# VHH binders against Stonin-2 (STON2), part 1

Every score and structure here is a prediction.

Target 1, 311 residues: Stonin-2 (STON2), of Homo sapiens (Human) (q8wxe9r568to878)
Amino acid sequence: EEEITVDVRDEFSGIVSKGDNQILQHHVLTRIHILSFLSGLAECRLGLNDILVKGNEIVLRQDIMPTTTTKWIKLHECRFHGCVDEDVFHNSRVILFNPLDACRFELMRFRTVFAEKTLPFTLRTATSVNGAEVEVQSWLRMSTGFSANRDPLTQVPCENVMIRYPVPSEWVKNFRRESVLGEKSLKAKVNRGASFGSTSVSGSEPVMRVTLGTAKYEHAFNSIVWRINRLPDKNSASGHPHCFFCHLELGSDREVPSRFANHVNVEFSMPTTSASKASVRSISVEDKTDVRKWVNYSAHYSYQVALGSIW
Structure headers, positions and changes below count from the first letter of each chain, unless a header shows other numbers; antibody chains are not in Kabat numbers.
F, E and O are the ipSAE of ESMFold2-Fast, ESMFold2 and OpenDDE, as the mean of both directions, binder to target and target to binder. V2 is 0.75 times the mean of E and O plus 0.25 times the DockQ between their complexes.
[cut] stands for letters that were removed.
The coordinates of atoms that the task and the answers printed are left out; those that the model quotes come from them. Centres of patches stay.

## First folded at step 15 (VHH)

Design p4 (from n1 with G100D D101Y Y102V V103E E104W W105D D106S)
Fold by OpenDDE, fold request of step 19:
Structure p4 (fold): chain B 311 residues (1-311), chain A 121 residues (1-121)
Amino acid sequence: as target 1 above (311 residues)
Amino acid sequence: EVQLLESGGGEVQPGGSLRLSCAASGFTFSDYYISWYRQAPGKQREWVSIISEGGDTNYAESVKGRFTISRDNAKNTLYLQMSSLRAEDTAVYYCARDLDYVEWDSAFDIWGQGTLVTVKP
């Protein structure tokens, strides 16, 4: 059985503000990957929701792909695989190509604009210094302004959420513990019912707490990494805040830098959706009528949240 | 300040030709898609044509084959060459920049003041 799969993958990168997590700067890269199993020489045509195609689509009914978006997008800085006829593209905006056989490859990429006004969730982070004591607290809330969050029945989750707090190298030792099995990183205590605020912690050992997920220092990132498998949390209301807390007692106030971090790094993926709202409107395979056609969408988000001074 | 300024409008006879210009300032013109819109008296504004930063174009069916959109990025200027003009082409013509997505014929963020084109015998 012959088939062609089109993967539309968005990569969001950007910087967001400390307070409301407003998007200050962003870039969306859309990459289209093709995997096809087609006998013989197959000429394929891909139709996107390209504004330059609007009103000029000539597509057979069998080649129309279902789409939920009514938006038309602007493609910027298009780059193509060598198997694409770029002349045809510039003349008609049809993506004409001869796919590689039984090989997944990137057909094209282009820059787009982020389709939403807000990100899927907000992250507020507060840092405080009192003498030799350093505290970092974060509150994560799902954004009501994000389209996918409006209806729980159609909710698209954020998966593999990673929040990274850069740690000064001199502090790393405080998050390591010796054990019979070797050196281990301190792990956060999980307490779903906890609410964090101004908290006094006694003792010389650092304290980390989360209401959801896990947190530990990860050497690969030189950061304390707060990991959450999925948002929204299935066991919490959508508006329920999730919290991260870290308390560190340093040996001296001289060890306290001017800033804990300039930003927090956030990374996660969203399945079945796109950041750009790029949409495959049609897939045509010349001289073939019984081709299974699939379209997959996904988005990966990576951005920095600005932090204020700890002083 | 970001602005678009249309010019070149006037009165022309049916079958005649006219060239409109849109001067852009205050932004990197070459990075943007730019469109022409028009609004006839008593009618809603309608999309006419669009051009990408690279020069690829699209046209409304009503003007296809008669109008040509072009741009000179070095001059930050958009053009609309109109030929075979018809009475129904009478309208105020606007150039527009868009930062957002287009749904139907909307979502441009910057508009000029427009230039009037009148096609009459």
Scores: ipSAE 0.752, ipTM 0.890, lowest interface PAE 0.6, mean pLDDT 90
Fold by ESMFold2, fold request of step 19:
Structure p4 (fold): chain B 311 residues (1-311), chain A 121 residues (1-121)
Amino acid sequence: as target 1 above (311 residues)
Amino acid sequence: EVQLLESGGGEVQPGGSLRLSCAASGFTFSDYYISWYRQAPGKQREWVSIISEGGDTNYAESVKGRFTISRDNAKNTLYLQMSSLRAEDTAVYYCARDLDYVEWDSAFDIWGQGTLVTVKP
């Protein structure tokens, strides 16, 4: 009848290189939340893959939790809820606590490094400027081998993928006045007196195309946002890139900004995995035998892909 | 310039004690996990002990209860107090700032020249 659930959520942030998406900067913030339904004063112990306890774990077999990682991690800047005995942690690295009953709360947080060399996918972006014509192309390719903490054979999806292409502030101001939403929001730039001959003929309208998902300008981000609900795509061959294309004519090359955003923003979530490979190795509940124990992992990624000085 | 310099090695009798020091410079010492390693003649380098920025420690099984790692962040100095020394402890001892990014690789970010500890027969 009694239960304890441990939720491990990683928040990855970083900067990756143009082209090959080599990780240039990164950090991971891990938050651990507890939800428990335990009778009485239940003293609990949480065992993580903390390198400072490696080889020193004394855990009953019934308390061992399944994990898929062999990595041990360094925990930095640990912060705890008041129910954790911090003196015990600092003296012995044991996470000893009395959980709040029937109330989900943050047990602890810490910082670590990203545990893999590569991200779940790569994004390559190329820009070209020819007079007043600006083109942007992106190729998204899935990386191999990204797996869940507890089941290495499961293909772990990326969900709610957003790829954001900043739009220059000059263009945003013009869009605000015209209040155009969606895929056609950039067409207002090409209507600024650009013409051929004595009649205005629409041969130079902006084009945005994607092979997966949708793309439109979103005012909340001041960006063109390429959204993909889930990767990998069930209807696409493994290893083939997913593409974004945008072509814009600005009426004259003087409308091309001399300094443009140097990056593309990428954001997505992954269920059932961790960016740090933080894992729960044990959950002990004092004086109880038949407690159901659950561990959930999730990761949220938000990073910048370097692009250069000009679109 | 990042630098680690070991000292305090020497010859001791079995059961004896020795204290090693490692002076650090060129980085914010208090922000890093720092380790001791050792390499006996003809053997691969072996991890001995690690200490966190906050002073929490862990030890290889072969040295538990005999060696004590400590740090003085005000002096940017790492220590290894060795006691109950055995012939198997004869090695060159190194301090190292572990690579914080790649725990799965034995490559160090930086390490010192080493200091020799010899336990006499």
Scores: ipSAE 0.328, ipTM 0.702, lowest interface PAE 3.2, mean pLDDT 78
Fold by ESMFold2, fold request of step 19:
Structure p4 (fold): chain B 311 residues (1-311), chain A 121 residues (1-121)
Amino acid sequence: as target 1 above (311 residues)
Amino acid sequence: EVQLLESGGGEVQPGGSLRLSCAASGFTFSDYYISWYRQAPGKQREWVSIISEGGDTNYAESVKGRFTISRDNAKNTLYLQMSSLRAEDTAVYYCARDLDYVEWDSAFDIWGQGTLVTVKP
């Protein structure tokens, strides 16, 4: 049985502002992988939504793939596997190749721009230090400027959201708690509808609270990690922010570092979509009409949200 | 300071030709896709043509076969050779460096003041 699978994976990386999460710097790298089970010397053609071929496509009906976007994109710095005829691409923008048999490989990669003006959600973070008292608060809000957030019928979720707050080495001991089962990280309480701001001013055990997901210190990242399985949350009102807060009473002012982390790391995946709106418009396998053809899309986002120094 | 300066506009009879130029400065011209746009009085801006870093081109249907975009990276200059001009080609023509936007409507990073092309009725 003959088949070909095309995986389109975007990787967004960048830096966003602390307030409105405006994109200050970004990079989108798109990788296309092929896995094929084709008999003989099968010459294939891949059609992307490349603006330089818009209006000039010549594609058999049987080779047309279901579209995921009406947008056309600009490809930069294309790099190809050796099985791609690069002269054909440079002369005609046709991606012509002979795939490796039964071996998943990277056919090509290219750079693009992010296809939206905003990210799917914003993260605002405030920190304060009063003597030996330290507080960190974050508000996560779904962005009204992101296209998928405006149509609940076709929304694409953000999955496995991870927000990492780097922790100074001086504070790590405050997040460990001994238990009957050994060392155990302090876990945040889940308080749906928690009030903004903490009024605790007495020396106390560190308090972490979230309105959604979980948070705990994770040694692998040297960070407090706020994990959310899925956004938007199906059980929360639209437009209401999701919150993280942490209160820490240090033993003395000497435990407050001269420099606190200047960023928060955000990672998540979006299935069945691309950050650049890169899309496979056609797959042709020369002289074959009964090949099963599959296209998968995914995007992974990894970026820093700027903070101000607190010390 | 990034600048794009259009020139070469003027009046021409139907069926005539003009060559527009766009001088670029303040950035690495050879690293960018560069486009021509135009805006007729009372109309929305429309995309005309685009050229990649490597010289690959594409055109709007309304100008395909009549207009030719080219670039000279040594001179940091973009060109639009227009021929077989029609009354509907009358517009202010802009060159644009496209950044941060995928859609062509209003999609560009910076543009010049434009150069007026008038095709007589």
Scores: ipSAE 0.328, ipTM 0.731, lowest interface PAE 3.3, mean pLDDT 80
Fold by OpenDDE, look of step 15:
Structure p4 (fold): chain B 311 residues (1-311), chain A 121 residues (1-121)
Amino acid sequence: as target 1 above (311 residues)
Amino acid sequence: EVQLLESGGGEVQPGGSLRLSCAASGFTFSDYYISWYRQAPGKQREWVSIISEGGDTNYAESVKGRFTISRDNAKNTLYLQMSSLRAEDTAVYYCARDLDYVEWDSAFDIWGQGTLVTVKP
């Protein structure tokens, strides 16, 4: 059985303001990967929702792919694999290519604009430094303005959410404890019902708490990493914030910087969705009528959120 | 300030030709898709043509084969060469910058003041 799979993957990168999490700067890179199992030298045509193709599409019924979006996009800075006829693309905006056999490869990439006004969730982070005491608190809330969050029935989750709080190198020791098995990183205690406010915790060891997920220092990132498998949480009420809390008391021998980090790093993936709203409208395989055609969408988000001070 | 300024409009006989220009300022012209729109009296504004930063183009069916959109990035100028003009081409022509993915007619953020083209027998 002959088959072609088109993977459309968006990569969002950006900078987000503190507090309201407005997107200050962003880039969306769309990458299209092809995996095909086709006999012979197959010539394929890929149709995207390219604004320059609108009204000029010549596609057979059998080649039309179902799409949910009516949007047309602008492709910027297109780059192609060598198997693509770029002359044809520039003349007609048809993506004509001879795929590699039984090999997943990147057919093309282009830059697009983020299709949403807001990110899937907001993250408010407050930091305080009082003498030798350092506190970090975060509140995570699902965004109502994000399209995928509007309908619970069709909600697209954020998966493998990673929130990283950079830790100064001099503080790393505070997050490690000696165990019989060697040095281990302190882990956050999970308290699903906790509302974090000004909690004065005295002690030499850092205290970390989360309402959802896990948090620990990870050396690979030189950060405290708050990990959440999936958002929204099925067991939490809509709009309920998820919280991260960290309290650190530094000894007298350690200088506490006035500011330990300027930003928090956020990373997560979303399946079956596109950040750009790029859409495969058609897949044609020349001289073949019985080809199974698949399209997959995914998006990966990576951005920085500015930190605010608790004043 | 971001600005678009159309010029080149005027009266022309049916079958005649006219070249419109759109001068852009206040932004990196070469980074943007730019479109021509037109609005006839008593009608809604309609899309006419679009050109990518790389020079690839698309046209409304009504103007295909008659109009040619082009750009000179060095001069920050958009052009519309109109030929075989018809009475129905009479309209105010606008150039527009597009920032986002487009639903036709609503996705452009900057418009010029327009230039009037009148096709009269």
Scores: ipSAE 0.711, ipTM 0.877, lowest interface PAE 0.7, mean pLDDT 89

Design p4 (from n1 with G100D D101Y Y102V V103E E104W W105D D106S)
Fold by OpenDDE, fold request of step 19:
Parts: C-alpha cells; structure tokens; sequence
Structure p4 (fold): chain B 311 residues (1-311), chain A 121 residues (1-121)
C-alpha cells in the first residue's frame, strides 16, 4: 500500500522578560518533512493554509485533509528542497514536488510571526542572596492568554517541560555527593501541597523542593534541571502555581560569585503547530489511487527567561 | 514613526482605469505583507488584495482579473492598478501592514488614511 507522511514542526526560540514573561524577541521556524512510499515517479501537491491560496483552492474532495484550524498564515523566507517546483509555488502557491522514495527529507521551511500573544505558561523566578545563603524560587502558571489554554476540552498540553537554572562551576560540588556507585546528584523533594515562601531551612546541605515533577543537577547542562512531563497538571487547577525552590548555604560569602546567570532556559514540546498555526489543507498524488495520507503536527519551544538582580 | 500614505484616488468613468499608490515609512517595507482594503459608503471594510514580500499575490473574487497589486521595495511603495472599473468599486481604499499572520481581520496593525475612488458616469 502506498503512503505519504507529512510532518509539520514549529521551532520557537526567543527571549522573554522577567515577571510577566513578555516576549521581547522571537523566531518561529516551521519545517515540513516528507516520508513517502510511492511506486514510480510520483508527483505530489501539498496545500497549506497560506493566505495567498485562500479563495483559489482547487482540490479534489479526496485530497482534502482534516484541519483543526481555520486560520490562514503568512509564509516568510520560504526555502525548498530541490525536488520542489518553485515556479509553480510562486505562481499558484501550490507546493509541487517529486518526493524522494522511502527517505525522510525536509521538503521546505518557512518563518512566521508567533501566532499567540503569550506563551503557554509563565515562569516567575526570584533569587536572593543573604551572606553565604543563596535561594532560588520559581512559580510556574498556565497562561490564560494562550488560546489552547482557554478551553479545557481543547487543551493542548506542553510535554517534556525542562527548566534549566545555570549553576556556577564553584557550586556544583554542593549538589553532588559521592556514592558507592559514583557521583550522585542531589534530588529535589516533591511536595504537591507545599507553598513556598520564607521557609526557614536548617542545615548546611542544599535543599531543593518542587511541587510538581523532578529537579536535580544535570552535568550535561551544567544546570539544575526542573523536569515536568506534562502541563497543565491533571490533578491541579489550571491556575494553580507550580513551584521550584532551591536553598544553598555556602561556606562563606566569598564563594558567592559576583555574576550569576542572567536567565533561565525553558524548553518543551507541543503536539500541534501552536507557534505558527500552519496546517496542511490538502495532499494530492497524481495518477495514484488509494494512497494513505498522514499529517503530524508538533512544536518545540526553547527560550530564555530573564532574571532580575540577585542583590 | 510607522506610516502608510495612500494616493491616486479620484473620479473615473465606468470602464476606466486608475492607479493607487501607498507610500510606506518608518519600517522595513520589504519585510512585510501588504494589503489593499476598501470601504464603500454604508458598507463594511473589505479586503481587496495582498502581496507578499517576494511579490506573490492574491485577490478578492470581486476584483480578480481587473486589479493588479504590485510593490517597489526600493521605493517603499505599494501599488494597485485598477482597470475596468465599475460603480461598485467606489470606495475609500486603504493600504495595511501585517502584524498578526493568523487571521485576515486582525492581521494588520497599521492603516493609512485612505484615498477615495469614485466611479461615476
């Protein structure tokens, strides 16, 4: 059986402000990959929700793909694989191509402006230094300004959420302990009901706490990494904050570096093109009947959240 | 300051031709999609045509084959060549710059003051 799979993936990168997490700068790149198993020389036509196609679509009923969005987008800086007829694209905005057989390849890429006003969630981080004591606290809240968060029935989750707090090299020793099996990193205690504020921590050992997920130092990132499998949390209200807490007592105030990281890194994925709102409206394969057609959508977000002064 | 300024409007007879211009300033014109809109008296504003930064175009069905949108990025100018004009083409014509790429109605953040086109026998 003949088959064609279209993968549409957003890549969001950017910088957001402290507090309200306003987007200061961003970049959205959408890449379309094709994997096809078609006999002979197959000619394929791909239709996107391109604003320049609106009203001019001539597509057979059987070639119409189901879409969840009614939005139309503007494509910027389109780049194509060599198998695409670019002249046809510029004349009709149809993506005409002869796919590589049994090989996944990038058909095209383009840029868009971020389709939302806010990111899916906000991250507020507070840092404090008192003598030799360092504290970092974060509050994560789902954003009501993100369209996918407005209706619980149509909620699109954030998956594999990673929040990275850069750790100075001098502090790494405080988060690692020697064990019989080698060096182990200190793991955060999970307490779902905890409210973090001015908590008196007694003792010289670092303390990490989270209300959701896990947190530990990861050498690969030189950071304490807060990991959450899925947001929003199914067991909490959508507006309920999730918290990260880290307390470190250094041997002396001299061990406190003069410069701390200026940002926290956030990374996660979504199972939709939530950044661009790009959608495949049609797939046509010439002179072939009974071709299975598949479309996969995803988005990957990677951005920095600015931190305020720790002093 | 970001600005769009339409010109070229006037009175024309049915079947006549007119060329509108839109001068852009205060931003990198070549990076944006630009559209023409029009608003007839007592009617809602309607989309007329759009052009990408690369020069690809789309048109409303009502003007297809009669109107041609073009741009000169070196001059930061958008054009609308109108031919075979009809009485129903009478309207104030606006050029608009894109902001949001998701929806037609909310896709633009900047509008000009408009230029009046009157098609009269």
Amino acid sequence: as target 1 above (311 residues)
Amino acid sequence: EVQLLESGGGEVQPGGSLRLSCAASGFTFSDYYISWYRQAPGKQREWVSIISEGGDTNYAESVKGRFTISRDNAKNTLYLQMSSLRAEDTAVYYCARDLDYVEWDSAFDIWGQGTLVTVKP
Scores: ipSAE 0.786, ipTM 0.901, lowest interface PAE 0.6, mean pLDDT 91
Fold by ESMFold2, fold request of step 19:
Structure p4 (fold): chain B 311 residues (1-311), chain A 121 residues (1-121)
Amino acid sequence: as target 1 above (311 residues)
Amino acid sequence: EVQLLESGGGEVQPGGSLRLSCAASGFTFSDYYISWYRQAPGKQREWVSIISEGGDTNYAESVKGRFTISRDNAKNTLYLQMSSLRAEDTAVYYCARDLDYVEWDSAFDIWGQGTLVTVKP
């Protein structure tokens, strides 16, 4: 019944280029949380794939945790909970601690770097403002997938994808309309097989279209939010881009800003993998032989796609 | 304008010692892990040692106990103190920097020109 769970969560943030989404700036914060149910003295050791410990690991076979990564990572700016012996860490790179009982807490955090070849997908966005006419189009293309930390053959999905297009306050009325029962938001029509680029919906009325997911204005973000539950989409052909289109006809040229926002926000989660390839290689609990040991990985991505003045 | 310049190589008898230096310029040296690599004639480049921004170190098994890596952040200089040198240590030695922002598949993006160490038979 004794148990220790280690949660490894990567938080990627950054700025990527227009079009090809080259990473211009990035930051990965890795946080490790512990939840344990241990009796008596519970001195524990956590082994990470820290390059400064490579070749120097002293770990009992029973304490080895499964991992598929061969990569060793650099830990920057490590910060520890008070239960960690920092002198031991600085002397030997051993993470030695006495966990809080029955209480989930952050054991440590550190900065890492993004360790994959590409982001899971690219987002290209084109905007135009001509008189009172505003048009936004986006194309989302999948890249190669990411493998799970525990199974190199398992491709990890992007979940709860949000693409946010900041909206100037003077445009908000175009996403709301009066009805008999109350005000309703403009919602995108789903056109799974459509190819955007032809304005067959010509003219002056607002339209919003997606080929996957949903899109609507959300007050919580002051943005049009394109939401996709899961990528890659199991019901779409491989290599098929996913599209967002929005056309607005504003009431006055004086109310039209000279440009749409300077960036688009992208946010999603990936379960069972890490952005940095941080991994738990071992968990030791002194003087105990029948402790159940669990490791969970997750990554959260939040970044800006630059639009710039050049398309 | 990022540059790494190795120095201190030369010929030495077996069992001898040398101290290699790597002068860094064009970046904030104190923010990076810095490494030594070497390449023997006809062989692939191999890792020798690494030091973190905070001074923590690690070594390849073949040099552990004989080589000591260190850094002087005030002088932007990396050192490798080599002792008990052997014929198999003959190689061109390179220092290398990691990027703050990783390009895919790269942990080390900048190499010096190298300095030759020759241990006589």
Scores: ipSAE 0.361, ipTM 0.740, lowest interface PAE 3.1, mean pLDDT 80

